# VH-VL binders against Late embryogenesis abundant protein 31 (RAB28): the designs that were tried, part 1

All scores and structures are predictions.

Target 1, 262 residues: Late embryogenesis abundant protein 31 (RAB28), of Arabidopsis thaliana (Mouse-ear cress) (q9lj97)
Amino acid sequence: MSQEEQPKRPQEPVTYGDVFEVSGELADKPIAPEDANMMQAAETRVFGHTQKGGAAAVMQSAATANKRGGFVHPGDTTDLAAERGVTVAQTDVPGARVTTEFVGGQVVGQYVEPRPVATAAAMEAEVVGLSLQSAITIGEALEATVQTAGNKPVDQSDAAAIQAAEVRACGTNVIAPGGIAASAQSAANHNATIDRDEDKIKLIDVLAGATGKLAADKAVTRQDAEGVVSAELRNNPNLSTHPGGVAASITAAARLNERADI
Unless a header shows other numbers, all headers, positions and changes below count from the first letter of the chain; antibody chains aren't numbered by Kabat.
ipSAE, averaged over its two directions, is called F for ESMFold2-Fast, E for ESMFold2 and O for OpenDDE. V2 adds 0.75 times the mean of E and O to 0.25 times the DockQ between the complexes of E and O.
[cut] marks letters that were taken out.
The coordinates of atoms that the task and the answers printed are left out; those that the model quotes come from them. Centres of patches stay.

## First folded at step 1 (VH-VL)

Design d06
Fold by OpenDDE, look of step 2:
Structure d06 (fold): chain C 262 residues (1-262), chain A 122 residues (1-122), chain B 110 residues (1-110)
Amino acid sequence: as target 1 above (262 residues)
Amino acid sequence: QVQLQQSGAEVKKPGASVKVSCKASGYTFTSYAISWVRQAPGQGLEWMGWISAYSGNTNYAQKLQGRVTMTIDTSTSTAYMELRSLRSDDTAVYYCARGGKYYDSRGYFDLWGRGTLVTVSS
Amino acid sequence: QSALTQPASVSGSPGQSITISCTGTSSDVGGYNYVSWYQQHPGKAPKLMIYEVSNRPSGVSNRFSGSKSGNTASLTISGLQAEDEADYYCSSYTSSNTYVFGGGTKVTVL
């Protein structure tokens, strides 16, 4: 009679921080059943189905564990999820569709699907049979970050990543006064002195209109992505990249460009 | 109390200028941007522009470019909107609203003044 | 910039759910998650009801919810009450570093 090892009652609840790269108050919140249900509904609405291994699945698993542990009850919802919502949003960027999943305004998942850039030029090129798929530029990738992480307070890792991106785009190590890199660094420094997140400078404040703010721009390469990732990692005490953040966006752009043989 | 206090109603002739003030209190003025939004009688909201209290950067609606100037006085936590070459169709309630931070981006308007009626009549 | 497109009016009975749409372009509603909704009663300043597509400020009833799909954002009011009768405006950040409002929707409680 194999003593079915009674699944060891979890000693601690599974929190958002345990399963997602989230910060602040949300990171310490146990995942609740209603949160998972909301994400499932959101995924179903956007994708037509729940994603295997996606945020909803992860949240359901965590919530189930938490119920078993007695940390949450059926019908429970996290205050942040209730207040700020659980959302799945899709945004079309040049060459791709980006789907981002949010809990309480923080990114918990991101998916990038390559799409043909239907630019007016592409429409003209389709008429000419020339798939002029324009390569995604560093500036465009930075702007895309606004869509996925625009509300994130700027920190040192962000500033480093943005600086690396600007250097790569411009081909110079000189930080231009008033440029994106300088602004990001200033924002990071300022934010370090502010306790309230609502008063902090966010990525959108720095990266909005990035294509127009760069002195030069170029198509994103794998090498560029590696450089930006490295910069972000070196300046993140957690040695991780932010989901939907600067490094993630640049990496996604690089991958898309490679697939398009551009 | 967090609030935006606007100047009183104005009556102007066509061709004149008006300058509306918006005094902020209860929060760090330089941490936010101020937008100006107007509403003609019986009409919808129209965004006019924004100014960052941190950087002084501005962006104006294309329709109003050349006629509008937004300024800030950090010492008094006051934002100003000047509209020149007034026309009858500039008759509206003008609102200042808090939104956006530091540079050139904004998210939403979470604090509104009570509005300033500007009437342009011959 | 052209105003975001809203229905001129929406009506419902008490207790019903109504939805207001706000349609823009890829340069505004479709391009960013910076859609906000405002309630305005006659003679009053607008009040923020929803920000960043689906977030509610403190003090706003959970009967108000927001969503977005493509270039269209939506405000849903559940359990419609007499006090909800007002004008509602959507707003969005734009790629030109500006903001745009919708034309407004009059909500009537029958």
Scores: ipSAE 0.079, ipTM 0.592, lowest interface PAE 2.1, mean pLDDT 87
Fold by ESMFold2, look of step 8:
Structure d06 (fold): chain C 262 residues (1-262), chain A 122 residues (1-122), chain B 110 residues (1-110)
Amino acid sequence: as target 1 above (262 residues)
Amino acid sequence: QVQLQQSGAEVKKPGASVKVSCKASGYTFTSYAISWVRQAPGQGLEWMGWISAYSGNTNYAQKLQGRVTMTIDTSTSTAYMELRSLRSDDTAVYYCARGGKYYDSRGYFDLWGRGTLVTVSS
Amino acid sequence: QSALTQPASVSGSPGQSITISCTGTSSDVGGYNYVSWYQQHPGKAPKLMIYEVSNRPSGVSNRFSGSKSGNTASLTISGLQAEDEADYYCSSYTSSNTYVFGGGTKVTVL
């Protein structure tokens, strides 16, 4: 095959923020060659090889560009990667296994591996309170969480998951003052001051009527499920999702929509 | 070169056991499941079971439960299928086939061995 | 478990389109989008032609297409050619975490 494009020397470093949805100090760090090597090793440990087109491959490409631009040298490691590490973790949720890749404690890659379910699609919908009549929307999946986890006290991982769902439904990162994410974050903050679970605000109190509270809505896609799962995982100290919770319901909706070929 | 290499043909008497091997090359063996599928002469394909080369977990076809054992040797990238208490109706070509990766299970077999003929006769 | 139901044979003339059916239940074909189709020439191992109901692997002719409706999946071969003469098997994932094959269909090109 002939080379189609000749690479230009970069005028500025390729940072983690340029290629991944990360924040804070990491977002401004140039991707270094040893960072990429550590992710390759972590992917190999978990998968037996590196992922084609995955986080290690992206980091390798960025590190190579940064070397050509003179921004990093062979053997360089970003301080956050050296100090906090590079890891790959797996979490099972209803209908899926989620593999999450971290640099410096932040997600740089995520895979949602569908788990074929032993029951028919209609039975899956009954478990999470969804109907297989048309494409299931984000609002409908949030309302279905009331059926599977409505009595769960709202915590920060729930609030993060709900915010991710609302911004994906509406196409904006702005938290609407009367929206579901604002209510969920207020509930999580309130609950942090409450000792007894029975006195805490519950998911039903935030999610009931979710379809009517969203400024816009859309059918749940696999990409939506990946984003919501990532948000719930990052805000849970056990790096896991709640069975029957927000991420689980969004994931189930995405799976059902795929089976209906929508 | 991605391939599954199976052991050679075998002739067995009724009541014996047979162990067929399937050696993988050209891909990361431990990232996939291996299914075994048999085909009696002039007949269709029959799924026998699968084994994850990642975890070693198995699931066998109900009618073969108790007679079949599937194993993995990761050091040699080889899957094995052992069928016990052979009968004449076990005469078939036995295929190994690669399933999807554990993180992307698509429920299909994209790579097949050439097959191993096992003949059971008195 | 029961095999998926396929016609025993289908025939067509060169250039014609033919369709092979594969009927299961809500516990396999109807319940999952994990239907695949395999072509087998005499003396050879099966070859994957269609996966996940309708997807074609790289290197498989676009004359092959797949679909399903309810509990029945279909393989369509358009522009029939002599090389398409073979046995064709459908398969599906099942609710018991197993796989099942259809009985096979012999395609004859006249």
Scores: ipSAE 0.000, ipTM 0.387, lowest interface PAE 19.5, mean pLDDT 79

## First folded at step 10 (VH-VL)

Design J5b
Fold by ESMFold2, look of step 11:
Structure J5b (fold): chain C 262 residues (1-262), chain A 119 residues (1-119), chain B 107 residues (1-107)
Amino acid sequence: as target 1 above (262 residues)
Amino acid sequence: QVQLVESGGTLVQPGGSLRLSCAASGFTFSRYAMYWVRQAPGKGLEWVAVISYDGSNTYYVDSVRGRFTISRDNAKNSLFLQMNSLRPEDTAVYFCARHSRWGTYMDVWGQGTLVTVSS
Amino acid sequence: QSVLTQPPSVSVAPGKTARITCGGDNIGSKSVHWYQQKPGQAPILVVYEDSDRPSGIPERFSGSNSGNTATLTISRVEAGDEADYYCQVWDSSSDHVFGGGTKVTVL
């Protein structure tokens, strides 16, 4: 008769795959309370608050439901989040600031914050100015990485990104001995045996003068940027791209060339 | 070392002509758009002319249009400004400047060359 | 044609902050760049794309751009910062690519 209707406990956990476009082991993991706390802290460091309806809010709701259902406990952390981290990275591009959120090296959120943009007339004038120069080449984008990340020790993700860039610039799938991809792979392998960062080979040591070191070069396209980003991602599961790194520089060049209709 | 060096500035009479040169070194000149910018004595910077990397497009401020011609010789890494029908108001230091590859700003400047137009 | 308006001068005590404004209609929708020029010298780029610094420019130099005003900020001003400062926007159809310049005096 007179019964208090109880909200039903969730009968199965809310996983990352239920709420985000993620794959592999992470997709099957229940969202844990400490995962949500880490994302909330990361969003707060970057934005000064959590994003309404964003990744931290979704994770908090899922973690609360999972606690209520008995699938996780306070203080629990998904092994992928504990091992590979929960991070928020920002990249500036023309017209926008892009913020990307990661759990276990996979993207769970992306926010585009418009930067002030030209009026229609001012935007057209600025595009005309951009079109006055030749297209930015893959070699030039690699050299630009020296300015933004030259002091970074070379790792396997850098080597993979550089290899993807060089094969696209040269139009061949074979890596020339003594090319920049070969040097980057050698540097990454060497650095894996070095304990002190100051003793490691840095991106500047590999990428300085990249335009002159490539056997051939070409204008950066959107497809080139996608390929280089993919290579960096596959070899860096904890961070989609390095801020100011190889993929970031190639992507910036592709976007500038695209806006200038080059 | 990236460098721009202007030359050709001198004293000329009103109505005269003068050609300024800018020698570029330390970078691939043929990839960059180039500017001439001037500064009258005691005054601010004034844009004069710009030329695209291959020379196919040129733009001028209204006050010099029809009198000045910007040109380049990519084989010789050289930028030029042909100045005709000179007026006292054209008296200025003329700077050569390089358009950035990454945006619409001038990332390298020469030392300037002085043009004086007076009777 | 648009006009970029700068104050003719700004005085600032050593160690304090100088703020140099560049006014223009909807300048916040444009990319603004800043140059420093010392007497008898060529200009040098100190801020580009509203807020980015070239390598070799101290972090004391920063920029912002919103609405109708872009601002160059020099924190912990030193005597060596005394110079003329120009804002710049590119516009192929206008004689007003540069602001009129601001003389920063360190006293």
Scores: ipSAE 0.320, ipTM 0.661, lowest interface PAE 3.3, mean pLDDT 84
Fold by OpenDDE, look of step 11:
Structure J5b (fold): chain C 262 residues (1-262), chain A 119 residues (1-119), chain B 107 residues (1-107)
Amino acid sequence: as target 1 above (262 residues)
Amino acid sequence: QVQLVESGGTLVQPGGSLRLSCAASGFTFSRYAMYWVRQAPGKGLEWVAVISYDGSNTYYVDSVRGRFTISRDNAKNSLFLQMNSLRPEDTAVYFCARHSRWGTYMDVWGQGTLVTVSS
Amino acid sequence: QSVLTQPPSVSVAPGKTARITCGGDNIGSKSVHWYQQKPGQAPILVVYEDSDRPSGIPERFSGSNSGNTATLTISRVEAGDEADYYCQVWDSSSDHVFGGGTKVTVL
């Protein structure tokens, strides 16, 4: 390409907030080449290749643009990525495998792959079918949240979402003392008095063993997901759901159940 | 010391089958995606297959898809390449290689094992 | 399909500088890696991510990548540097792509 055909130098860096639903300090950080490389490596490790349109691809494009603009240099890494890592983690839930991509502890991508229950007959047949899986319950979806957002401090939005989930699971709007909703609310209230995130109560502290903490449980429906999403949104000043959070997990479960015709 | 050692390469007739092995040592094998790369005599390097760290995902170059199967046993620190329906054009030194944890490059290679497909 | 183009051979006198090019469309937007291979031996990573050098690789080896050309530079060339050199990238359509290789001969 002749010098004349080279794209114009960007005037502003591409930040994580420009391309991902992230918040806080990370959102304002220019995407660095090493961040992208780490994500590529992580995706390749987990998937065998980078995902089309996935986080790695997006990050590479952004990093390239930032290099061109002179905002980042080869070998640069974002401090948050360096400190907390760029990771791809997989969690198995009933009927599915959930893969979550993280930069500095924040979710930047999530993939759900249906997994059929291997029956002796299915081992012989490459049956790519969802036909023999059990429905994902609200309790299970809440537990799955621990894998994707376990280290998130509990806030009022989380507490509201968890309460909505409990109501849906139990069929009652009465908050039981010592229940998961009550615990979440207490955590949120406590965290509001704490300045350091490291000292705050995390979702893992509330949602671990959620299936056993619910008085009743049921398969997640689309209506359940909508209710939980609404609760989370209404109680979030940003009017958004947390990626990989409670509402996201319930929504994912609902979608999987629908696909399985359960 | 980080090391990869390939074995199993031999002479085979067209249409035949062969299984290659790669023994890994000196690192946590289960944390790394692994590759097979081949080099025909007097030719360059060609990517053949990749397998994820836990073996859940595999991908192949088009020319070997449906004929070759990459697999691994993490408990034995071993990588395998099952080659079926072999063709003369599959004649090559086959290398196992480790995918870097930090980028899209191969940071460790074995010495390779020669596969010859000839009548 | 991404095609990487390398010169088939480069000759260099001892103590001089060898430059091996790897051409590709918009290769400057990709991370380029370089491997050294001596006859009968495994490839060795000598440069990764355009310009980074693995531990144990001499400082004489350096890399650059811009526009449509990546370059491996070997300064103060020694007889032991005689080898084949391959550039490599990852491509979304072709996965891992290697150049055709360059034979470096030390005169």
Scores: ipSAE 0.131, ipTM 0.623, lowest interface PAE 2.2, mean pLDDT 88

## First folded at step 14 (VH-VL; from B3 with light chain S58Y)

Design M5
Fold by ESMFold2, look of step 15:
Structure M5 (fold): chain C 262 residues (1-262), chain A 119 residues (1-119), chain B 110 residues (1-110)
Amino acid sequence: as target 1 above (262 residues)
Amino acid sequence: QVQLVESGGGVVQPGRSLRLSCAASGFTFSRYAMYWVRQAPGKGLEWVAVISYDGSNTYYADSVKGRFTISRDNSKNTLYLQMNSLRTEDTAVYYCARHSRWGTYMDVWGQGTLVTVSS
Amino acid sequence: QSALTQPASVSGSPGQSITISCTGTSSDVGGSNSVSWYQQHPGKAPKLMIYEVSNRPYGVSNRFSGSKSGNTASLTISGLQSEDEADYYCSSWAGSNNYVFGGGTKLTVL
């Protein structure tokens, strides 16, 4: 009898930290079968199918391995997925739709899909436009939100997104007194006591002149957009981003900056 | 407060030259591409030229190519249009406009300066 | 050289809705996201009303909307007011050195 192939059995559970760039309590959690089913359902609802090689597929593979190894049972759901959810958010930006997938408020997948039908002339116009541009900064993206959502009352999701943006622009985890994040948080707290939207503090009141209000600024990166989207989503009771809001503007800036670097 | 102010228009004879200026304020001029657009009396808008934020790329309408030169001085926050070999057909109000950071459209306009090319 | 075709004039009564068309080709309208609309009152500079087909800048009334179907872009103004009386231009960038404005449409509020 020659060498026998051993049936594969996982020796340790596959955790979220083993497969995704996540941190904290989630990173140590074994991926459970119902977590994967929730993500598959969310991907199917948004795309009409699961994404090949995407977050749901990775989670299903990990959950199957964990079940095979005896670390989870059919029907198990992690407490973080049950408590904080498995969500898919879409952010529309110029020329593209960005889909971001979350488990427990942390990003596990991101997809970009082009929206326009390109022609040779439209492609040429895009190249000319890119040759005219410089990189868009976090401050500029915050100011641009005034154009798309300036009349929106400030809420906790806006304040969280603005805080994430300011922290990334300044390179510090400390909220500066009198900064944009502090102003946004104060506005959100004030608005919680106001019933009429007309009487609430609006995004324009906080974001106008953002480039001059930041202690430091920088070009928007994809990682910046991921952080801001995550913050807005986690702090929205509907578990979604606001169309044309803070996360949308930051994501649009990141996408444009990526195209310019090609 | 974002503003663009054109100057340098006037009455000039055909074949002569004229230089237009556009003074920018209230924004970081060196981050924005800039346009010249003209409007002949009683007629519509016509694009003339565009220059990139750093001046490294320029594009011109066929009607002015070889005769007009767009340029900028970022240290003075000023856009220029050098207009050589002027023709009566160049008679128009000339607008300075700012390229959007987000796509190919003009989000801020000056009030224009009139150029009249007449014998 | 592509041109964008607009009606020379349109009119409507206060409170009505009106639509201004901008017809081009697949290269400047049908396959382009760069369609924009500008409003110009007499003696004034143009003002951006709609960018990238359907987006409104902050400060532009929600009575203004933009859309596109095939090679035709449309500006719709609902709830017409006397202040809407102006010239309206569509525009698009259709390749190297070919930025194009429509011929303009004079809107008269009756």
Scores: ipSAE 0.216, ipTM 0.574, lowest interface PAE 2.9, mean pLDDT 84
Fold by OpenDDE, look of step 15:
Structure M5 (fold): chain C 262 residues (1-262), chain A 119 residues (1-119), chain B 110 residues (1-110)
Amino acid sequence: as target 1 above (262 residues)
Amino acid sequence: QVQLVESGGGVVQPGRSLRLSCAASGFTFSRYAMYWVRQAPGKGLEWVAVISYDGSNTYYADSVKGRFTISRDNSKNTLYLQMNSLRTEDTAVYYCARHSRWGTYMDVWGQGTLVTVSS
Amino acid sequence: QSALTQPASVSGSPGQSITISCTGTSSDVGGSNSVSWYQQHPGKAPKLMIYEVSNRPYGVSNRFSGSKSGNTASLTISGLQSEDEADYYCSSWAGSNNYVFGGGTKLTVL
């Protein structure tokens, strides 16, 4: 009579930290059923359906396990989810749509969807609008990064990209003490010693007022963008550029300038 | 800090002229296209005019075309709206707004100045 | 130039989600990604909340999101709060170097 090994009740609850790259208090919180429901609702609102293998599905699975283990009860929600919400947000960047999923203000999922190039009509309208302005400079592109990635902790890839941008703006390979490149490198180094993302230096802290921090500035060219992209890629273990990040902003600037025939 | 401050509003009679000013600070004014937008009391926003960064191009809403002139003095970081042949329907709060460098939207607004056209 | 079409008013309770629509034409909302949303509290200047259909400026709550389908853009506010009570305007770059606003929507938080 083979004693059917009763599936060992999980001795520990499935926490956010077990399934997501989250930190702080959230990481230790068991995933609750209402958290999962909120994410499911948010995904459905944004995508029209829940994503297979997405955050909602993962959370549902975890919550179910936790319920079976007696760690959570139907109707339970984490305090952080209740206080700060569960949200799914979409941001359009040049060439892509980025969807980010949040629990309690922390990122639990991110999706990048390639987007087709703007329609000819859209492009024309944009060009007309842009013709009202002078060429976008490297400094302006760096500042614009604050709008799209201002809350991102500075890492080595960011620092490298910013350095490349500064070099191209100033026409010199010399990193100025107290310059934006030096600041970015310092931030990256500091952040490497910090465990919690909330305590890390963010891009906004470095890039705010970038136009005024550069010794010289110039209109962004395609070559500039390529250089900055290369720098970011070389210093990113994933060999990718951050959506809405430094390289992306410089690239966007270059494209806009090209369209404006500047 | 990036700031726009409108001035020059007041009460005028129909047919008269008024000149509005918008003082810009905290950014390189000469690099940005600028807008005038107005809002009649209890009504919505209405685009009035746009001027290019260097003043070389201007565009106007049909409602003000031929009567209003948008201009700028980059040396003074100031945007202007010359309003001639004023009408009662021109009564509104007038906002200056900055055109974003990255698209066709207004990312910075002033607090507005009230223009009242009444007999 | 005809204003973009918005509902005159919408209402919701705290914590709810509401959506404001903005309907234009193929020459404005449908023809470009230039749709923006502005929030205006009584007696205050408009504030940019969404640009280029779905982009959120730094400092704007993630409760605000934007989308577009065809000639209709939408602003969604999730987890409605009392501070969200304001007028909301959509806008779009229109052909022939024109900028157009919607008629505005008054949001009431019940």
Scores: ipSAE 0.548, ipTM 0.795, lowest interface PAE 0.9, mean pLDDT 88

